# VH-VL binders against q8vy09r84to250, part 2

Target 1, 167 residues: q8vy09r84to250
Amino acid sequence: KKVLVPIGYGTEEIEAVVLVDVLRRAGADVTVASVEQKLEVEGSSGTRLLADVLISKCADQVYDLVALPGGMPGAVRLRDCEILEKIMKRQAEDKRLYGAISMAPAITLLPWGLLTRKRTTGHPAFFGKLPTFWAVKTNIQISGELTTSRGPGTSFQFALSLAEQLF

## First folded at step 1 (VH-VL)

Design P05 (framework fv_praluzatamab)
Fold by ESMFold2-Fast, scan of step 1:
Structure P05 (fold): chain C 167 residues (1-167), chain A 118 residues (1-118), chain B 112 residues (1-112)
Amino acid sequence: as target 1 above (167 residues)
Amino acid sequence: QITLKESGPTLVKPTQTLTLTCTFSGFSLTTSGVGVGWIRQPPGKALEWLANIYWDDDKHYSPSLKSRLTITKDTSKNQVVLTITNVDPVDTATYYCARLDYYGMDVWGQGTLVTVSS
Amino acid sequence: DIVMTQSPLSLPVTPGEPASISCRSSQSLLHSNGYNYLYWYLQKPGQSPQLLIYLGSNRASGVPDRFSGSGSGTDFTLKISRVEAEDVGVYYCMQALQTPPTFGQGTKLEIK
């Protein structure tokens, strides 16, 4: 099983690291891809995170799962990555799994149109800006191919849910 | 590049209705998560938030001014309009519109001075 | 409404010296998501406010690294490590944890 975890400047460290570690321990082939110009990115708390590849190397790859960490401005950096947007839209069109945690549902997926007709949970501060019909307050929400989760405190549960759906 | 520009009358008489238009470029109010807010600053005083409107037409108003304020958008024209009814001299201020992102206001217009006087 | 209080209100600084501005909120701006919903703006004479710091400590695009924001909960600080002439203006903190967003009264930074 192939998994993509994109990271960028300001990605939330706990969310990214837990996603990568849990999914790798479950047996997934996890690729960490930088949406920046270099492999090393500074996370939201100043920690240096090292990606495996630049996102440009992932443009033509098929993944069984793409999982988005949050963080500020990380979620915005992911949103503004045209290559990642195309990967995610292809993921949804092909009915392949994708997930987003914390800031990523509201900031990254919503602008790309990837929450339409999906029930989702995410960062509580954005519930007032999400379409209220599609926002729920659960720690983990599965809606078809999409899994969403609230924040760093639910990272382990989020990663485990994704692993269960993969295997 | 994101720009916003305020327009409207520079002089209004007490009891009249003040209508201000914010015209913007470089973003759309059809984009989920974005909004436009209005802020004013009386001469020599602090900034005061008035109202926000979001892509989904969700509206928030200053509680002290809510009965006098209306905010609307015209997505096709990239415009947001603020209306203040029954103005008085204390409404004299420079009025700004600003884009809402990062849970706050990140890009502001140049401002338009409105004087309320007989 | 959340009340924002700045100190000092007037801050004369010699060029090249550091400057520090305090902002206190009447209630915690720390959300359960771990972020402080505090923002710093600079209004230069005759100009519109410009964003300096968002979510407590993050510098906005184009803002020099001389500027830094710190603090959590109810007590926040904006620091300028080495004041330059172009830094003159009124600095405002703003909370966006709750509607209505509220601003501090402003701190006027002046060159001595």
Scores: ipSAE 0.006, ipTM 0.567, lowest interface PAE 9.9, mean pLDDT 86

Design P07 (framework fv_praluzatamab)
Fold by ESMFold2-Fast, scan of step 1:
Structure P07 (fold): chain C 167 residues (1-167), chain A 118 residues (1-118), chain B 112 residues (1-112)
Amino acid sequence: as target 1 above (167 residues)
Amino acid sequence: QITLKESGPTLVKPTQTLTLTCTFSGFSLSTYGMGVGWIRQPPGKALEWLANIDWDDDKHYSPSLKSRLTITKDTSKNQVVLTITNVDPVDTATYYCARIYGDYVDYWGQGTLVTVSS
Amino acid sequence: DIVMTQSPLSLPVTPGEPASISCRSSQSLLHSNGYNYLYWYLQKPGQSPQLLIYLGSNRASGVPDRFSGSGSGTDFTLKISRVEAEDVGVYYCMQALQYPYTFGQGTKLEIK
């Protein structure tokens, strides 16, 4: 099972690290990819995160799951990555699993059009940005191929839910 | 394939109650975000929204007609029923039911023309 | 209630020429989630309305790329880059930002 976890400057450390750790312990082949020009990125709290590859190495790969951490400006960095947008849209078209936590649903997925008719949750500060009929105040929300979650405090629940869906 | 079909009387007398049934297939009103609404169109005039019913049995009515309208659903039969009391010739229109999925109306029934006259 | 006003109400067009329809709302249709809750429908003669554009600018499935929606807040435009005979019908804008849902008066597009 192949999993992509993209990171960028300002990525939320707990969300990214928990995703990678839980999915690797579940037996997934997790690739951490930087959307920046270098492998080492500084997270939202100043922690240095080291990616396995640059996102350009992932452009033509097929993943069983793509899971987006949040954080600011991390969610914006991910949103502005054209390669990642292409990967995520292909994921949705192929009905393959994808997920987003915290800021990522509202800041990253919403502009890409990947929340249309999907029940979603997200960070409380950005909940008002989500589609009114589709926004739910749950810790974990599964809507077809999409799983969303609220923030660092729900990171383990989010990662475990994704692992259960993947295996 | 998603389909909606309206059924009911084609002729109704003033002061009577009009009952219209929408029968649909290809989706369920038990699905989160799903709804069915009713929209009418008098001959040669614009579309007018009447009422919605959502997956959670939440109901919304046109304020100008609210006292006369009742919308109900039978999820197991895939049906939504609209009732209009005390009809008047001005209620003559083609009545449509339509699917409402979250934030927009996407599929419409064929419409049924209802004439209100003596 | 939000009032929707369309112009023109009658639009004769020569085949192959562009067409433009305006829709104005009495209050902003821009939600805090960043979407304009504005929709465009086409009703061909004798048929039910069909969705053309959702959330201001997105084409519905199967809608030709000659159709485009633009605008934000209170002023919206539907454009047809090259009108074809099959485009004849009445075009309606609709808002779903709040209840009651309201439609414009309709714009009748006719081939000259």
Scores: ipSAE 0.006, ipTM 0.508, lowest interface PAE 11.5, mean pLDDT 88

Design P08 (framework fv_praluzatamab)
Fold by ESMFold2-Fast, scan of step 1:
Structure P08 (fold): chain C 167 residues (1-167), chain A 124 residues (1-124), chain B 112 residues (1-112)
Amino acid sequence: as target 1 above (167 residues)
Amino acid sequence: QITLKESGPTLVKPTQTLTLTCTFSGFSLSTSGVGVGWIRQPPGKALEWLANIYWDDDKHYSPSLKSRLTITKDTSKNQVVLTITNVDPVDTATYYCAHRLYYDSSGPEYFQHWGQGTLVTVSS
Amino acid sequence: DIVMTQSPLSLPVTPGEPASISCRSSQSLLHSNGYNYLYWYLQKPGQSPQLLIYLGSNRASGVPDRFSGSGSGTDFTLKISRVEAEDVGVYYCMQALQTPLTFGQGTKLEIK
């Protein structure tokens, strides 16, 4: 099972690290990809995170799951990555799993049109930006191929839910 | 067999609060994936969606009316209640409640069974 | 909000003849999952609306096969192959792609 976890400047460390660790321990082949110009990025709390590859190496790859961490400005960096946007839109079009936690549903997925008719949750501070009809206040929300979650405190639940859906 | 029936006052004065009750049978709002919506129709005009409530107490409202609407449920009584504050003559309409299945990415999502409707006139 | 526009608004038909109603949306109703989130309802005089077509082209249970829905994206059609007296009423299209759920203004089908 191939998984993509993109990171960028300001990515939330707990969300990214928990996703990678839990999915790798479950047996997934996890690729961490930087959306910046170099492999090393600074997370939202100042921790240096080292990616496996630049996102440009992932443009033509097929993943069984793409899981987006949040953080600010990390979610904005992911949103503004044209390569990642194309990967995610193809993921949804092919009905393959994707997930987003914390800031990522409202800041990254919503502008890309990937929350239409999906029940979603997200970070409480950005919950008001989610589509009113489809927003839910759950710790984990599965809506078809999309799984969303609230924040660092729900990161293990989020990663475990994704692992269960993969295997 | 699923049935729904609306009840409430037939005449309300401007500025008052309108309270409508939907009583149903043949399904339970404790069942995952089930909801109830309210739709209204002014005389001779089109249908207008107002609000939905679901088994998990999720509530959704028409944005233009949200400040005036409250939807609640009582699962043990098989009832859903809609309140509309500060009514105006333009709120005169037949009000329907309808059974709704939960949305998912693969399935249909529509109002399947409707109540008979109750005409509410807002007039002095 | 997605605006739904129907035409014609009034449709007189001779029994046994075909009828068609158009519905246009201000935005595409085609989701990435491949479904068009468009629905057709019939409201007979003095009655509640009843579902005819769901997800663009699927007939609801109990609906006669003379009814069919077609179209994709922003342009949809409801067709009745041979109109019967019991088909009289107001036809509404509805989108459920996003909130608020919105209806067309209705098409009144009458027998000549």
Scores: ipSAE 0.000, ipTM 0.496, lowest interface PAE 14.3, mean pLDDT 87

Design P13 (framework fv_praluzatamab)
Fold by ESMFold2-Fast, scan of step 1:
Structure P13 (fold): chain C 167 residues (1-167), chain A 120 residues (1-120), chain B 112 residues (1-112)
Amino acid sequence: as target 1 above (167 residues)
Amino acid sequence: QITLKESGPTLVKPTQTLTLTCTFSGFSLSDSGVGVGWIRQPPGKALEWLANIYWDDDKHYSPSLKSRLTITKDTSKNQVVLTITNVDPVDTATYYCAHLGEYQLLFDYWGQGTLVTVSS
Amino acid sequence: DIVMTQSPLSLPVTPGEPASISCRSSQSLLHSNGYNYLYWYLQKPGQSPQLLIYLGSNRASGVPDRFSGSGSGTDFTLKISRVEAEDVGVYYCMQALQDPYTFGQGTKLEIK
C-alpha cells in the first residue's frame, strides 16, 4: 500500500511524524514529499524535517492514500502547491483514500473544492470559515474516502484510522 | 481583555480614497481561528458588513463594494487596515471594526466606531 | 443576497414584562452541519453593538440568562423573560450563512 505525506515550511511536526511512523509500522510504503525547493523544511515549531523526495517526483504516481498534516503556514504551503492539488483531485475523482488533520481541511482542502458533500472536522479555527463545508465537532470524522481530524492531540487516532481503512 | 479602536480621517472629499485603521489588543492575528471584520452604519440606517480578514490572510468582501475595498493586516503591529476608493456622500457612516472569534463567535467585541463624513 | 426582516420595529415594554422580537430570512439559514447561522446584537444608546446570541440559540459570554434565542431555518425569535432598564436599545439580527453578511432593520426597545 502506497502512501503520500506532503510537507512544507511550517508543517506541524507531531502531525507529520505520527502519520509517517504509524503508517510505516502498519506496513505501508510511505513517501514523504517536500512541496518546497529542497528536501529539508523547517516545521511550525522550528524542528527540521527531511523529506524523501520533492513533490515533482510524485506528480505521475498513484497512491492508495494521501494524508495531509496541518500547521501554519504549512497548510498554506500545501494549498499553494499545484502538483499536490492535482494529485488530491485525482485521488477524490478515483475514490481513493485521502485525509487531512488540524488546519489542513479548512486551509488546504476547502479551497480546492474537496469538502463538497463531505462531513468534516478540524482544528477549532476551522469553524470560523463556515458555511462552505459540513463541519462537525468530532475528534475523527470519516466521510466516504475522506478522513479528517482535529489536531496534534488526535494525531495517533487519525493515523490508526487511516491504517485500518488502508489494510 | 479584547479591545479594538478605529482611527482615520473624519472628513473626506468625494472621489478620494478613505483609509481606516483598526488597532487592537488582547489577541493576535497570528492566533489560529481569529479575524477582524469591518461594519458600517450610515446615520439612522441599518448595519452593513464590508469585509473580513482572517489569521491566514483569507479575505472576504461585500460583493457590491468589492471593487472599491481592500483589507490588509499587519500582524506585528496588531492592526487591520480598510481602504475604500472613490468615496461619495453615500459612504458617510460610522465605521466599526470587530473581532471574529473561534467557533463562529462573529463580532463578539466591537471598537467604539469612527464617524466619517463624505462631503465637498 | 439574503434579506433579513425584523418585527416589530418599535417595541415599548413595561419594566418586568417579557419581550419578543422576530427575525425572518428570505432563505433558510440552516446549514447541513446542523447550525443556523443567525446572530443577535444589541446596540445601546450611544454605544457600539454587542453580541447577545450566536448560532441561533447560544448565549454569548456575560449575557444574562433572561435572554434566549430560538428558531430554525427562516423564522427566529429573541426573547427577554423580564425586561430591565439596561435592555433599552436597538436589537439587530444578522445572517452569516453566505456573503454578504446581512442585518435586519433593527428593533428599538423602549421602556413605557
Scores: ipSAE 0.006, ipTM 0.523, lowest interface PAE 9.5, mean pLDDT 88

Design R02 (framework fv_refanezumab)
Fold by ESMFold2-Fast, scan of step 1:
Structure R02 (fold): chain C 167 residues (1-167), chain A 117 residues (1-117), chain B 112 residues (1-112)
Amino acid sequence: as target 1 above (167 residues)
Amino acid sequence: QVQLVQSGSELKKPGASVKVSCKASGYTFTNYAMNWVRQAPGQGLEWMGWINTYTGNPTYADDFTGRFVFSLDTSVSTAYLQISSLKAEDTAVYYCAREGYDAFDIWGQGTLVTVSS
Amino acid sequence: DIVMTQSPDSLAVSLGERATINCKSSQSVLYSSNNKNYLAWYQQKPGQPPKLLIYWASTRESGVPDRFSGSGSGTDFTLTISSLQAEDVAVYYCQQYYSTWTFGQGTKLEIK
């Protein structure tokens, strides 16, 4: 099982690290990809996060799961990555698993059109940006191939849910 | 083919400035960071810093702040290294290098800068 | 800063024999989350730029002959050339890219 976890400048450390750690413990082959020009990115709280590869190396790869951490400006950096956008749109089209936590649903997935007809949760501060008919105030929300979650405090539940769906 | 081609050797007097170019071809210039590496005569390799080819933002190693400037001309896929107020100890071969997997997978041929009176 | 130290500074090996070059980092370059060592090896021949041989401590770059291999983890790394060829005469550099980029001082490999 191949998993992609993209990171960028300002990615939320707890969300990224928990995703990677839990999924690797579950037996997934996790690739951490930087959407920046360097493998090392500074997270939202100043911690250095080190990617395995640049996102450009992932452009033509197929993943069983793509899981997006949040954070500011991390979610914006992910949103503005054209390569990641194409990977995520292909993921949705092929009905392969993808997930987003915290700010990523509202800031990253919503502009890409990847929340249409999906029950979605997200960070409380950005919940109001989600489509009201589809927005749900749950810690974890599974809607078909998409799983969303609220923030750093729900990161472990989010990662466990994704691992359960993979295996 | 993927390659980096640098400008030719320079002979300069102390106090002068030099501008070295590094022209990329065979790949999308803005997808990879460009690094600069110095090698003084008979010495090893020394990392100088990098420039983000998409944003144009340079980052310098501590020993290379002030007199050293990294810049770009994205329209011609070229990176530049400018050294001002040249000193004898700046005599070295200067390399540009693209990174893949954060290691430097493609290198320019090097530009010898000699600073002497 | 991570300091990279190579040994020996120079090495003479007969054609067809094994050459071994060591590299030590002042702190671990193993990223425990992905179990990868952020360590590369380069070959530099006189008058030429360095050429990437090995990355992730043991992954051979495309086009690099099988006689070159990298091993080690954490702080201690080795580059091995199993059967020295004439074209292998060069200076070899290790490089960490775990925290910024630093090179070892180089090991000059020559034929006995």
Scores: ipSAE 0.006, ipTM 0.516, lowest interface PAE 14.4, mean pLDDT 88

Design R05 (framework fv_refanezumab)
Fold by ESMFold2-Fast, scan of step 1:
Structure R05 (fold): chain C 167 residues (1-167), chain A 118 residues (1-118), chain B 112 residues (1-112)
Amino acid sequence: as target 1 above (167 residues)
Amino acid sequence: QVQLVQSGSELKKPGASVKVSCKASGYTFTSYAMNWVRQAPGQGLEWMGWINTNTGEPTYADDFTGRFVFSLDTSVSTAYLQISSLKAEDTAVYYCARELDYYGMDVWGQGTLVTVSS
Amino acid sequence: DIVMTQSPDSLAVSLGERATINCKSSQSVLYDSNNKNYLAWYQQKPGQPPKLLIYWASTRESGVPDRFSGSGSGTDFTLTISSLQAEDVAVYYCQQYYSSYTFGQGTKLEIK
């Protein structure tokens, strides 16, 4: 089971680290990829995060799951990565699992058109960017191949849900 | 065939309650949101709110809090609208309508006329 | 709350002629992050439920004749029927779904 977790400057540390740790403990082969020009990125709270590879190394790889952490400007950095956008669009087209937590649904997935026909939760501060019928006030929302969640406080539940869907 | 079939017309006295049903068929019930829309005689369409069929969580428009309750029975693919303490101003046709994300309300029930009079 | 205002309240158009219905929102319904307008058009005939015609301001619903088209962006939107047919006599409603849901007051279309 191959999993991609992309990170960039301003990625929310708790969301990224919990995703990686829980999925690895579940037995997944997790690749952490930087969307920046360096492997090391500074997270939203100032913690230094080290990726395994640059996203350019992942362009042609097929993943069973791609899980997006949030954070600002992390979600914007992920949004602006053309390689990641292509990976995610291929994921959705192939009906493979993908997930997004916190800022990522509204800031990253929505501009890419990847919330179409999906009921979605996310960070409460960004519910206003989602049309009313998609904004679900739940900790975890599964809508087909997409799983979304609220923020750092729901990171463990989010990662566990993804692990259960993957295995 | 994708279809929403609503319960029949109701005639009620002020102060009574009514429960309108909307039964879905021909699609996966929990994959679509369900909206409720009201139309008073000779008036336009008024959105009442929606219910998430996957989670059961309702969202009400401001004018439809308190006396109005949206609920589901997923085992029979049915959504419900309950109105308590009926008033004459509640006289209207009530529609259920499914919605697929950004795509508008593509399938509607036939409507249920609720008449409240003495 | 976003208020939707349609114009005119009613219009009469001859068979085969172009009918134009306007809809204005009190604030923009264009979501700048995905560049989509959260606006739909519905047709309602007497005794029938509404029928979805157009969503995202200009995308025609499956099965809707190509004489129906939607246009506009932001706050000003138009539904056009290029060649009116007898079966097009109905009340037409615009609806925003950008922030909650609100319908316009409706435009009654009748034959001259």
Scores: ipSAE 0.000, ipTM 0.504, lowest interface PAE 13.6, mean pLDDT 87

## First folded at step 3 (VH-VL; framework fv_lerdelimumab)

Design c01
Fold by ESMFold2-Fast, scan of step 3:
Structure c01 (fold): chain C 167 residues (1-167), chain A 119 residues (1-119), chain B 109 residues (1-109)
Amino acid sequence: as target 1 above (167 residues)
Amino acid sequence: EVQLVESGGGVVQPGRSLRLSCAASGFTFSDYGMHWVRQAPGKGLEWVAVISYDGSNKYYADSVKGRFTISRDNSKNTLYLQMDSLRAEDTAVYYCAREGDYYEAFDVWGQGTLVTVSS
Amino acid sequence: SSELTQDPAVSVALGQTVRITCQGDSLRDYYASWYQQKPGQAPVLVIYGKNNRPSGIPDRFSGSSSGNTASLTITGAQAEDEADYYCQSRDSSYNHLWVFGGGTKLTVL
């Protein structure tokens, strides 16, 4: 089982680290990819995170799951990565698992059109941006191949849900 | 074959009411949010109202709030717009439109029905 | 009235490239969709999201966006492309509103 976790400047550290740790403990082959020009990125709280590869190395790889952490400006950095956008659209088209937590649903997935007719949750501060008919106030929301969650405080629930779906 | 067909338009005096209908076919109507969009003669498109797939959420443009009511009957595959207290500025072709699978784009439109409010 | 700004008219010579622009603060948060409307007809979706075409839309139509601006490009304009073009997006203010641009009338010379 192959998993992609992209990170960028301002990625939320708890969300990223919990995703990677829980999924690796579950037996997944997790690749952490930087959407920046360097492997080392500074998270939203100043922690230095080291990716395994640059996102350009992932363009042609098929993943069983792609899971997006949030954070600001991390969610914006992920949104603006055209390679990642293509990977995520391919996940949706192929009906493969993908997930997003905290600010990622509203800031990253919504502009890419990947929340249409998906029941979705996200960070309370950005809940009003979510699609009018599909926004739900739950800690974890599974809608087909998409799993979403609220924020750092729900990171373990989110990661465990993804591991359960993957295995 | 995915299709939307509007009906119920006509000429009406100011202050009166009209009810528009939109019949949907060729898709699972109950899975989609639906919109009303209008266009005054020679003018641009103006969004009017939206209703969620299950009818639990409704939103309106400020120009029609309190006067128009959107509703749907999923058992009949039909969308409605109840238009009360009509004004001359409500004169327009009214389109129903389906909110499609991506980007909240309107991927299917009806042919429109003309509403003329005049005395 | 619309919060998205479009120029009211643009012209292009047959076979040449034209770009129609849409500007507004909501485009920083949402991609624009583009609709073609010919006289007496209902609008037709030609581009949704950044640069996606519905089935049946010619590949000469493409979209792009940067900051608060979205653009529809027609490469090698044909006579049948003469129409009004509307951009559409969602309001950034969390109001649950949908907005259209004022429309651009394209004349193919």
Scores: ipSAE 0.016, ipTM 0.589, lowest interface PAE 6.5, mean pLDDT 89

